# VHH binders against MCM-like protein MJ0961: the designs that were tried, part 4

Target 1, 362 residues: MCM-like protein MJ0961, of Methanocaldococcus jannaschii (q58371r317to678)
Amino acid sequence: RNEELIETLNELGRKKNIIDILSNYLISQIKGYELVKKAIFLQQIKGAFKFLPDGTPLRRDSHILLITDPGIGKSTMLRRIARLFPQNAYASVTTATGGGLTAIVTREATEIGDGWVVKPGVFVRANEGTACIDELTVDKNVMKYILEAMESQTIHVNKGGINVKLPARCAVLAACNPKRGRFDRNLTVIEQIDIPAPLLSRFDLIFPLMDKPNRKSDEEIAEHILNTHIETATKDYKILGAIDIDGITVDEKLLKYYIIYARSCAYIEENQDLYLGEFDETKLIMPYLTDKAKKMIKKYYLEMRKLGEGDNPIPITARQLEAIIRIAEMHAKARLSDKVEDVDAEVAISIIDDCLKQVAYD

## First folded at step 2 (VHH)

Design l04 (framework vhh_lunsekimig_d3)
Fold by ESMFold2-Fast, scan of step 2:
Structure l04 (fold): chain B 362 residues (1-362), chain A 118 residues (1-118)
Amino acid sequence: as target 1 above (362 residues)
Amino acid sequence: EVQLVESGGGVVQPGGSLRLSCAASGFTFSDYALYWYRQAAGIERELIASITSGGSTNYVDSVKGRFTISRDNSENTMYLQMNSLRAEDTGLYYCATYSDWLEGFDYWGQGTLVTVSS
């Protein structure tokens, strides 16, 4: 019954450090990178639903870019997220086409005779989910389609007698290598990012993941990945992959239910399996900013604004403020709260601050 | 910070045309719907035209067929093309957008004056 499941999910949401525990479990194949895992987990939770007076929904998704040294496991992270839900999708720019990302129109036999058929691309298939875009920088011609999809949140098809607009409101989790394939520690991070400014500015979070020179740490990471891979390869389900959180056994299925529940309780109905259909907005967790959280975010924003004046040429704009608020809302939802409190603001600020210090101010 | 700056207002004869511009900065322009409001002497500020992030437009009946709202996301600018102007179109024209990420804060421009007289 969904009642027992909901009781279990609510109990999990009350556990200490639940977000840290679940985010590490989500990407257990890779050891370390706790902040990156937390950001990716929060991205799956999505921000609050907000609407303009004319009924237009505002962007609730945060876009994440991973720029990594080889061997970090960026592709493993992206494929893990792409396989998490049916509405998530994976593409490598190495093999992708503009139509493969957006939509393809072909002539095929239909039930009513020969006709034109629309085949949805990655962004359309990832609607209300996450589009995982690997090898982002290998083909500059493909990048324009990615930028257009992120900007418009719709894909327009006008070919073969078909004229439709397809929704593409998705989070983007993208990954690439630095310009020369590996980070040069003598250069700033921003100098090594081979992405045009218009596209780069669409990412709320940019994580430079540099390889550590410690071979023992590399061996520990490799052993962790190998052991997790062996467990995952078993034909039959094994409790091997489950974790215990204060008496509650959390497996893959319960993790997925928690994420969907944190997005919206409307996805779980009485006497039904998990429903991934359209949201019932009256049942959504729509956290509001408390005065304390609002003051904390405002203080940080003003401090970063001052640092940008004459110290760093990168302007701090309302975009960074919007990003902090979205992530704070995601964190509040992830702990099953209808209030964005100081703890949520503090986590959001710490994530944004880490990214800004590594990319803009280092 | 979010800024909206209107321009293009002026004095025009009845039947004339004006194009208003609203230059936006400090937010992701392409993600937001944008609005034109008008305030005439002794009349409350009224919504006259809107354009969604996807480009869908809406107009109040009194300007429909005469005014055209448009946006250029590459320039972060919204326009209002006003044709067949009437004395009743005289007023301050404001561009606006909504920022509910700060608990319902609305962002308004300073206004630009349009005077239709002979």
Scores: ipSAE 0.000, ipTM 0.228, lowest interface PAE 16.6, mean pLDDT 77

Design l08 (framework vhh_lunsekimig_d3)
Fold by ESMFold2-Fast, scan of step 2:
Structure l08 (fold): chain B 362 residues (1-362), chain A 118 residues (1-118)
Amino acid sequence: as target 1 above (362 residues)
Amino acid sequence: EVQLVESGGGVVQPGGSLRLSCAASGFTFSDYYLYWYRQAAGIERELIASISSGGSTNYVDSVKGRFTISRDNSENTMYLQMNSLRAEDTGLYYCAAPLYWDEGYDYWGQGTLVTVSS
């Protein structure tokens, strides 16, 4: 409806390194972790809608696990994403119950009489958004509810004469600490993750974030102090926390519009007619894999199997292939493309490859 | 136009070392996964090392611990440091990038010959 806004969004999508710039802006409160920020940004864009012949929707969401040393800022990242959209939600396993994550059925008085009432939990409220689950490993009894939600993409309520299936098609951004509170560099990362294999296998991306204490030299400290004084004296700051991209002022509101625009594929001409008529997500035009992208992904998968045979604690399977495809789709959408091209495949391969190597060898 | 130029090959005795270089031009080097392949006479090209755009590395078992792949994105160059060379390491070494896979192959450099003898 706002043609000026649409033109601005399309212009942003044409800017060099737009995905890296926007992903760093999304989580600007945390320094570094550019790959993690990119993965989280792409998670918000979501993959392509896909359906089985019977109409069952396939998972378009990539689930991300952050396993971190204390002090890295995992909770800050999770709360930032939870606040991004109304449909996003935050829960800490420290205080959450199974019903609080899924749904609670209680008997309450209504104007018509006493009846059973369903109260949606975190996963149901996060439908079509992101559920941010903090302190994932603090309570093993809660993990079964998280696994059920991730597996079925639905919450089934069968209590008090109520038998309903609630949608819970959401991305999961989860965080936890290693088994002993911090990483032991003498052990593999996988040995330090206290999560059952069925739940762990639902995560497309696992990022081990280790605290690497570095001593700052006296020279570096002195330079930082001097630079801080210089920047304070000479730098103009935008009080709204906005950034400038080649003359375009990007604030929180424009960032959110860009994510929605990319996520919905509203930049594709054919989708405009659908949004003006009867809405049906099965009819939306999604970016498609080009032959070049398909061959690149297939080649990487085959070469990884060849290199990883017999010596990899995490087997390279169809799950990694599907994860690469989802992330490549997200990247294509994030740059406002109607095609998944070799550049999208290469970014997806790089993200998956880096995660696999960190989990296997760190 | 895309170009990959290998250098650093030569003749070396068993136990010796060589460093191969691959200089790239004509594409956005930092965005691509890159490979080192080896081809002995009469044998198909074998992938021996790979490096992702993010710097993650993979090796075949026969070179693991002896070879190190690295990249310098500022110089558009990929390297292969080869230590503890063996007679079976003899062959043509190619750098490759997945630019023209749609024609059924990677884009290959011209190759550089490594001979381990005596």
Scores: ipSAE 0.000, ipTM 0.205, lowest interface PAE 19.0, mean pLDDT 78

Design l18 (framework vhh_lunsekimig_d3)
Fold by ESMFold2-Fast, scan of step 2:
Structure l18 (fold): chain B 362 residues (1-362), chain A 119 residues (1-119)
Amino acid sequence: as target 1 above (362 residues)
Amino acid sequence: EVQLVESGGGVVQPGGSLRLSCAASGFTFSSYALYWYRQAAGIERELIASIYSGGSTNYVDSVKGRFTISRDNSENTMYLQMNSLRAEDTGLYYCAKGRYSYWLPFDYWGQGTLVTVSS
């Protein structure tokens, strides 16, 4: 049973365009935005496991910011990802509290008297998953908690006899609107982002999603929405149907198995284990960077450095180099490869380059 | 409140045996993978043994065949049976609770129990 499943997953990983097909299936409710869907899919795959000599894990997660005109479906994308796995979590800044994002310590009755209890917040619950933070810019008072969680990757609790560091090593998928509610095409993208530089610099990928009225595009979007509602109605509240990839039927469950397999870990869901059997370290995908991929990434990074930091509101630093490496590793893992090849480097560079040109180099 | 309490460490001669225990509370014990780490002076903490919710086990090569990890879900306790102990096994032994059946960064660690192998 598990061996048949693993064989099916390995076969899927060998299919051409598997990453594009699966990323579109992951967020099928939204028409278009193929690059954004690919980036979000790769974010779920995560980078390679790396540790410092003292056992401190290096960041393998890429943080994504969607800054969108109203009506594009940013909340739909975030809620879809938040519901993908139990370790993923959703929060809207409109209702979020600092304790709700981090942790709350309360006094509760126990068998032998009153005791202190830690209630994990969004970032702690999203550990090893994705924290989906909606309406990021509506309340500046909570941004401090988001920045601190992204910087430290831990939440420290020291209250009521409790002294513990809770891990919060999660990817952040955040969304917001521009300063005036929608983009002004006469202004640069960066002028319209209402986020302090320290927080903004933590996002590896920033996608400005602008609404461009177009008769053909609007018609395609309308048809997609209508067809989705028709499909839902005919299925009488049942989950939407599977897709076929060269004779392999891929449903929601198989998509989830593919993601956890590419992550090289088992996944525990409530009282039902969603796993590929026991963990096997010999099958762990730890992609290494090939010489050709290394040279491509290095060349791109050095060329971006030459453009000058003064003209770029997002400085090109070691963070961008690390972001490119993480995304290239995610792409290699997503095709079930233990090598980061030129194709992986090309995809990572194209994603980073598109974001930087749209945001930083007006 | 999650708690992990290690016990069973001590001083033994080379070739001797020890059984370490990790008593757990504050979480659904049977649902989580559990781990034994050790740390010697000047050396990074090393994962030596894992036991998953389904009962499967993994060991680092240096202890494979000598150490046995086990769990008792009814007692909320994990064990490490250590046989044929060597001087290089000396160190502080920690139990840890993971979130997944994997050696990912752990939510909770115990205080540790000291094992000294000397003649």
Scores: ipSAE 0.000, ipTM 0.145, lowest interface PAE 16.5, mean pLDDT 77

Design l23 (framework vhh_lunsekimig_d3)
Fold by ESMFold2-Fast, scan of step 2:
Structure l23 (fold): chain B 362 residues (1-362), chain A 120 residues (1-120)
Amino acid sequence: as target 1 above (362 residues)
Amino acid sequence: EVQLVESGGGVVQPGGSLRLSCAASGSIFSDYALYWYRQAAGIERELIASITSGGSTNYVDSVKGRFTISRDNSENTMYLQMNSLRAEDTGLYYCAKDEGYYLWDSLDYWGQGTLVTVSS
């Protein structure tokens, strides 16, 4: 147990705008898209861990879909998240097989003779992490397994001599291009999404990222990259990519520790011993909704339900309510709080509202 | 879906010249800022030149005045004209279109590279 590290993490959690600062640092390679970066950062924190009366865990993970114009850097964002933790994984659907995404069953020679062997695919390998799914397209045979992984958080393997359920409790960060490769601003966003409705409905957040190339913005990015390389070549820079937050040097390692710490709720008095990874996740004490936060979320949900009675292409269901709650919990955890307060609800609502307005507005 | 293909590498004597090409798939080539990176055996990949969608260019000091980056949006091709080549210019040359700071991590939008050898 590192007491000095824990003290530093707790101090970071008290800094103003810590979530905005850390989310921008997490995906510093891409200029702008602050709301998207915040959503992806919060996705890594995960929601509260809850169980049904029969012991089945409820989904605490938010699934995010990025529908991007070319050149936005979607693959850069996905690969960044895939490399963040060993549990995270990257796959491109266009090159992946159904078994590569779920599980492969083969007959292999073993020490005791020939037997059936299960080789876990991306969703199973990403258990307790994030599965980064690039070039998301769905054929009929693969769709059922993706839907199962996203909804039930398990992969059922019933092939050869094997009948087993594998855990796939992972967040999905997926990306694709619009139907015609680039957004047409004269058409609605929803009609340019080539993803079937059953799969779309499993994403908590859908971000259409439209590119308007800006010569000055491109120049700033290019100059920043080149100047960093030039300066690194001429000066002794030992901590590449580190940032300073009010006297605390934050590098890749400290960012990772912060995410793990926030996710584990080890900052809560009852959970102090969990930092060492010796934990029973069923015993984690998670942040709870305050009455004020609950009222704010309910009010927004009911207003969106009213708007959904009109021309909105995306139906507002209990899934959106659950999504708001998950994101509010993630935000509270990200600021190291044992309570989901009005500030957390406000941020969750703003993220959901932005997504719905971009996709559902005519 | 977008791919970049480098070409034009070869063996050249010190003081010689080479012109590298980077061809991109798709009708949206003109919307990208484009980059040239190089990697010598046993050392990290380094950014050497950039060109914005509008045609603005930038270079690292070691190649400034010797290399010229340009683009032809009608041909979906970017070029690197290399003059006054030195032994230290030897390496694999990659083009990239991603705007990410760690572009070498985004292999979906990188070519396979083209080898430049400067030897006498």
Scores: ipSAE 0.000, ipTM 0.124, lowest interface PAE 22.1, mean pLDDT 75

Design l31 (framework vhh_lunsekimig_d3)
Fold by ESMFold2-Fast, scan of step 2:
Structure l31 (fold): chain B 362 residues (1-362), chain A 121 residues (1-121)
Amino acid sequence: as target 1 above (362 residues)
Amino acid sequence: EVQLVESGGGVVQPGGSLRLSCAASGFTFSSYWLYWYRQAAGIERELIASISSGGSTNYVDSVKGRFTISRDNSENTMYLQMNSLRAEDTGLYYCATGLDYYDWSGEMDVWGQGTLVTVSS
């Protein structure tokens, strides 16, 4: 059973353009946005396993922020990812509370009488998955809970006689609008992001997705509105149609199996619907940089360092180098390779370059 | 490498039917929304029908109930079945899709060359 499935997954990983095909299939409800879809897909694949000498795993998650003009479909992307796995979770800051994001301790009637119960919030429910946080900038008071969860990777509960730390090791896929609802092209992108620097710096990838109204005719604007209306009205967030990849039929279940297999770990649903086997470290895909990939990444990093000399809102540091390496490793892992080759470096550089040039170097 | 090619246009009498086909290559057809546009003489190109990757369909009011959009992912082909054709349906019909990560304006980045439909007695 598992052996047959694993062989099918390995065959898929050998197909040309498999990452482009699967990332577009993952968020097929939105046309275009290939680079953003690829980044979100790679976020689901997660980074390479890295361990401290004592065996403690290091964080392998990348955090993504989508800053969009109205009408782009950011909420559609977030809801799609939130419904992908049981570990994933969705919240809108518009309706969320600090406790709803972290944990709530309430007094409830139980079989043993009235008692205190812990209700896990979004970040705890998203442990080992992805927390999709919509309307990030709408409430500054809630933002502090998001920062604390991202920093600590744990939620501390100390109320009602309960003192416990709950794991919250998750990727964050967040979305918001610019300051005042839409981008002003006469201002820098960073000036229009209403997020404190400590929280903003936690995001590995920041995608400003702008409308270009000054280039649009009335017809183009009308077509955009109509297309957005049609897409929004007909989207099905629960069921994807199947696709054919060189004779292999890929449905949502096989896509989910491919993602967990590329993560190099077993995944078990409560009802046992999705299972590849026991977690086995000897079977992990452990990508390593080839000389060509290393040279490409080094060259780009040094160029960006030179471009960043002087005043800029996002300094080019070892963080960007680490982000490029992590994304390149994610890409190699996503094609089931233990080698980070030039193609992986090219993709990682393209993603980081898009983010940095749009946010910091416009 | 990425292309859309229309076929099936022709001359038909009022009340007749035509089926247009749009053959796609060079991209993951099943993952994208697909569209039919038309352009009549003296009128700018308009979106008339759409089909999602999941098979959901939408139509402009002027063709609703008369036209049916469909897709066959195994053949990488989209169709437009046109019934009860009227003189005002005369025009060039284009299939289209958007693949550009940077262009979310609603402008299509992949277009067919167009196929002519003439409704005449």
Scores: ipSAE 0.000, ipTM 0.110, lowest interface PAE 21.2, mean pLDDT 76

Design l35 (framework vhh_lunsekimig_d3)
Fold by ESMFold2-Fast, scan of step 2:
Structure l35 (fold): chain B 362 residues (1-362), chain A 121 residues (1-121)
Amino acid sequence: as target 1 above (362 residues)
Amino acid sequence: EVQLVESGGGVVQPGGSLRLSCAASGFTFDDYALYWYRQAAGIERELIASIYSGGSTNYVDSVKGRFTISRDNSENTMYLQMNSLRAEDTGLYYCARDTLEFWSGDYFDYWGQGTLVTVSS
């Protein structure tokens, strides 16, 4: 293990506003959207490990849906996250097939003759990472595979003498446009989401990102593209420049180490030259809810349940409570704490509340 | 509305021949690999022959040289020519196509109803 690196990571975790600073650094090529960036950062941190009595791990991932006007940069955000770690993956529904998302089984010539070959799809390749699914609503037939992968967290292949279960335990970061390509501000957000309720309910966070009519901002973007076209293309794919946090230089590599360390003290892809040591389950951050955090979350949940009674498009159920707890646990882990305190509950509530008010209770 | 319909089964003596047909509808036949499976009483269904969209074929060793799989893309039909039949060839024969449209956690094939082949004397 690298002791100096671990000391630096622990010091970073104690810095004020570390989550805000690192989340903005993660997606620094997009201006604004601080809440969205924080949610995506927390998604990379993942929730607490929870296990069934038989040792089967439960879902710790939060799924995020971005519903955006054109030009907001949803594809840029998704590609940034897909390139963050080798286990992350990107797919556009415009080109994806069911097999491309799950797994393809074909008979092909091998060194020992013809045989069955399993080719893992996006969800299997994104195991223990994030599957970035772009243009979600362009093909409703493909949505079935996405929903099933999110529900089962495994892909079972039983074909041609091959009988295997492939793990697909990943966070989903999905993006799409509204039904008519752009938001109509005279209609509710939910009327403009072209996603079946079963799939929509799997997303812990839904962010409608509307293009605000800001002539000055639009002119600045247009001028930048026109005047620096070559630079703009290059800049979108550049390695992040370093930032300074109270005397600590944070570059791309240190950001990635911080996320891995907060998530778990294990799993290093040798190709990335990132190493914190062998998997050690005793060093995993296992956040627990403090009494104050429990009271805050319970109060908010009961208030939302009361507000949600009646004819609402997104019902408030135990799933929303689980989502709040998961995000609060992610926030505690992101500041390297095993205690979910009032600050963690407050942030989780603010994120969920913002999403619910924009989508369900506008 | 994927549909596969087998025909051509029957009773034959050892050393005899049968030709099975599988008529397909409800999908673009040319784009899919197609398979013949066999199920004997008390034994799990086994893959015996495959034909790919490009026309290449594969067989299990027990039928190699005796059975020939073929396809006619103009008629949306797959065939299995069975020669030198043996008692152990007795069973239900199913044609199958992979599903690419429906996912339920497990991959499944679209199957025909099966056609019975009995080799006895």
Scores: ipSAE 0.000, ipTM 0.091, lowest interface PAE 23.2, mean pLDDT 76

Design l41 (framework vhh_lunsekimig_d3)
Fold by ESMFold2-Fast, scan of step 2:
Structure l41 (fold): chain B 362 residues (1-362), chain A 122 residues (1-122)
Amino acid sequence: as target 1 above (362 residues)
Amino acid sequence: EVQLVESGGGVVQPGGSLRLSCAASGFTFSSYALYWYRQAAGIERELIASITSGGDTNYVDSVKGRFTISRDNSENTMYLQMNSLRAEDTGLYYCAAGSDLYYEWSTEYDYWGQGTLVTVSS
């Protein structure tokens, strides 16, 4: 029954630190990186639906870029998210083509004989989900397809007698290494990122993950790897994947239902017969900014803009303000609220502030 | 011309071993994720093992610990080492290749082989 499931999801949303707990559970294969895990979790929740007067949807997705030293586990994070939902997709730029990212038209045997078939690429398959793009900087010619898909939110196919526009409204979770394969601590982070400004500016969040060797971290990583191998040696290892949140057992399936439910926050407490495979946008209640949240976001934005005066490789614009608002909306939705409150603004500001201090104000 | 050609099928006794090979030509083998499917009489075709372009492997529970998928990019060949064979392992085994643009359990593939028969006699 849907009613019992919905009540369980609503109860989970009222638990303290639910977002931190679920985000850690989502990417439990990697030790640490709690802020990155939280950002990726919020990315899966998506922002509020907004439309232009002509019906064109505005971007509700935050794009995330991970720029990491080798061995951090960026590929593990991307593959985990790609496998989370059927509408998520993975590609490595080392193997991907422009057509593989967008769409290709090929001849195939069909039930009606030979025909032209559109093979959806990563962005089309990731529509309403997340496109996970690994090794982003390895081929600069491929980057243009990624930028175009992120800007247009549609893929236009005009080949083989086919003329069609395919939706590609997806979040992008991208990863790459620095220019020289690893970070040089004597140089600024931004000068080690080999991405053109137009593409780099599309990412709401940029996380430089530097290898900071210390014995405690190395011991924790080693212990985590060893425990994973030990746990998988038991016939009941799948049971060990579940967690308990104040008497509620959360497994992979319940986590996925929670994310779907949180994406459609309009259905919290008002639509008991929610179909978790789709939602009716005409009934969607978008989270709204409270006055306290507005004041907090505005104050931070103005301070950030003041600090950005002078020579700065990343200009502080209305784009950063929009990023903060999107993330605050995601946080409110993730706790199943129709209001963006001060707590949501604080979290959004902390995430953006961390990224900016590491990249722009190092 | 793109081709995937399976070999190594045959008749074996329960508890025996077979190694299947899938030889590829006509595409950039090292850039593709590779898959083994099995189809038994009266049962839908099932994905049993996969290997990504990066070498990560995945298996269905029924073959985990008994079967090993591997690839040799220099020879443009994928292998399936099958140990401790059971009567239920009988079927047609197909290799498939798909671009890394899909997640590893996607059912959409660019290329398929013609299949090789494995019979586990009791």
Scores: ipSAE 0.000, ipTM 0.101, lowest interface PAE 22.1, mean pLDDT 76

Design l51 (framework vhh_lunsekimig_d3)
Fold by ESMFold2-Fast, scan of step 2:
Structure l51 (fold): chain B 362 residues (1-362), chain A 124 residues (1-124)
Amino acid sequence: as target 1 above (362 residues)
Amino acid sequence: EVQLVESGGGVVQPGGSLRLSCAASGFTFSSYELYWYRQAAGIERELIASISSGGSTNYVDSVKGRFTISRDNSENTMYLQMNSLRAEDTGLYYCAADYSPEDIFEWLGSYDYWGQGTLVTVSS
């Protein structure tokens, strides 16, 4: 029964450190990178529905860019998220075409004779989900299609007598290597990013992940692999891929239900494998900023704005303020709250501050 | 209806000057951070100049000291004064606006407004 499930989800949302626990569980295949995992988890939760006074809808999705040294596991993270929901999609720019990302129109047989057929690309298939774009910088000609999809949130097809506008309202989780394949610590991070400013500015969060060989971390990874093998060999069956949170067993399915529920706190029937009930617009959670959260975010924004007054390759604009608030609202939603409190603002500021200092200021 | 319309492009000899204008309509101009972008043949679109709602300016190194960005909130117009023009300044120039009011917490999101572009050719 959906009512019992909803009560379990509400109870789970009240647990201490629930966001940290669930974000680590979401990408448990990679050891460490807790902040990156949290950001990716919040990206799956999506922002609030908001409109300008003129009726223009505001962007709900945060776009994330991972710029990594080889071997960090960027492809593992991207494929994990791509497999999370049917509406998520994976593409590598090494094999992608403009049509493969957007849409292809071909002529083929129909029940009336030969006709035109639209084959949706990655962004259209990822509508209301996440498009995971690997090897972003290997082909600059493909970048224009990515930028256009992110800007318009729609794909326009006008070919073969077909004139249609396809929705592509998705989050982008992109990954690439630095310009020279590996980070050079003698150069600034921004000098090593081979992405034009218009496309780079669409990413709310940019994470430079450098290879820091650490004997202890390598030993921990090796021990984890060995322990997983040992646990599988035990006489008592352990629920592999499940965790216990204060008496609640959380498996892949419950994690997926939690994310769907947190997106709106509403009943959803579109996915038969993850059915919570009919969609109820009156139960939609609309996070609002508390005075304390508002003051914290405003103070941080003004301080960063002041730091960015010089010849900075990434100017501090309303985009960064909007990104902070979007992430703070995602965090509040992720703990099933309609109030954006100081804890939500602190997390959002911490994530944005880490990214900006690594890319723009440090 | 929100619009940004560029004008002032044209053909000019090296060492000459041009003044680009970006006229805005359909929104509260004074609240926006404003930008000039340039796209040269075979080169990615690049940010060349910015001006905040408070009047603070920023320039890419290649145009610093030669180009001046300014705004007139009473006329809802942004300008780019281009002096000592070089062949490498040839390209399509786009204006863009991002919302940066004194307090945007009530109406939050990304406001990407772009113009259609104006062509600047520096040729003898």
Scores: ipSAE 0.000, ipTM 0.161, lowest interface PAE 14.3, mean pLDDT 77

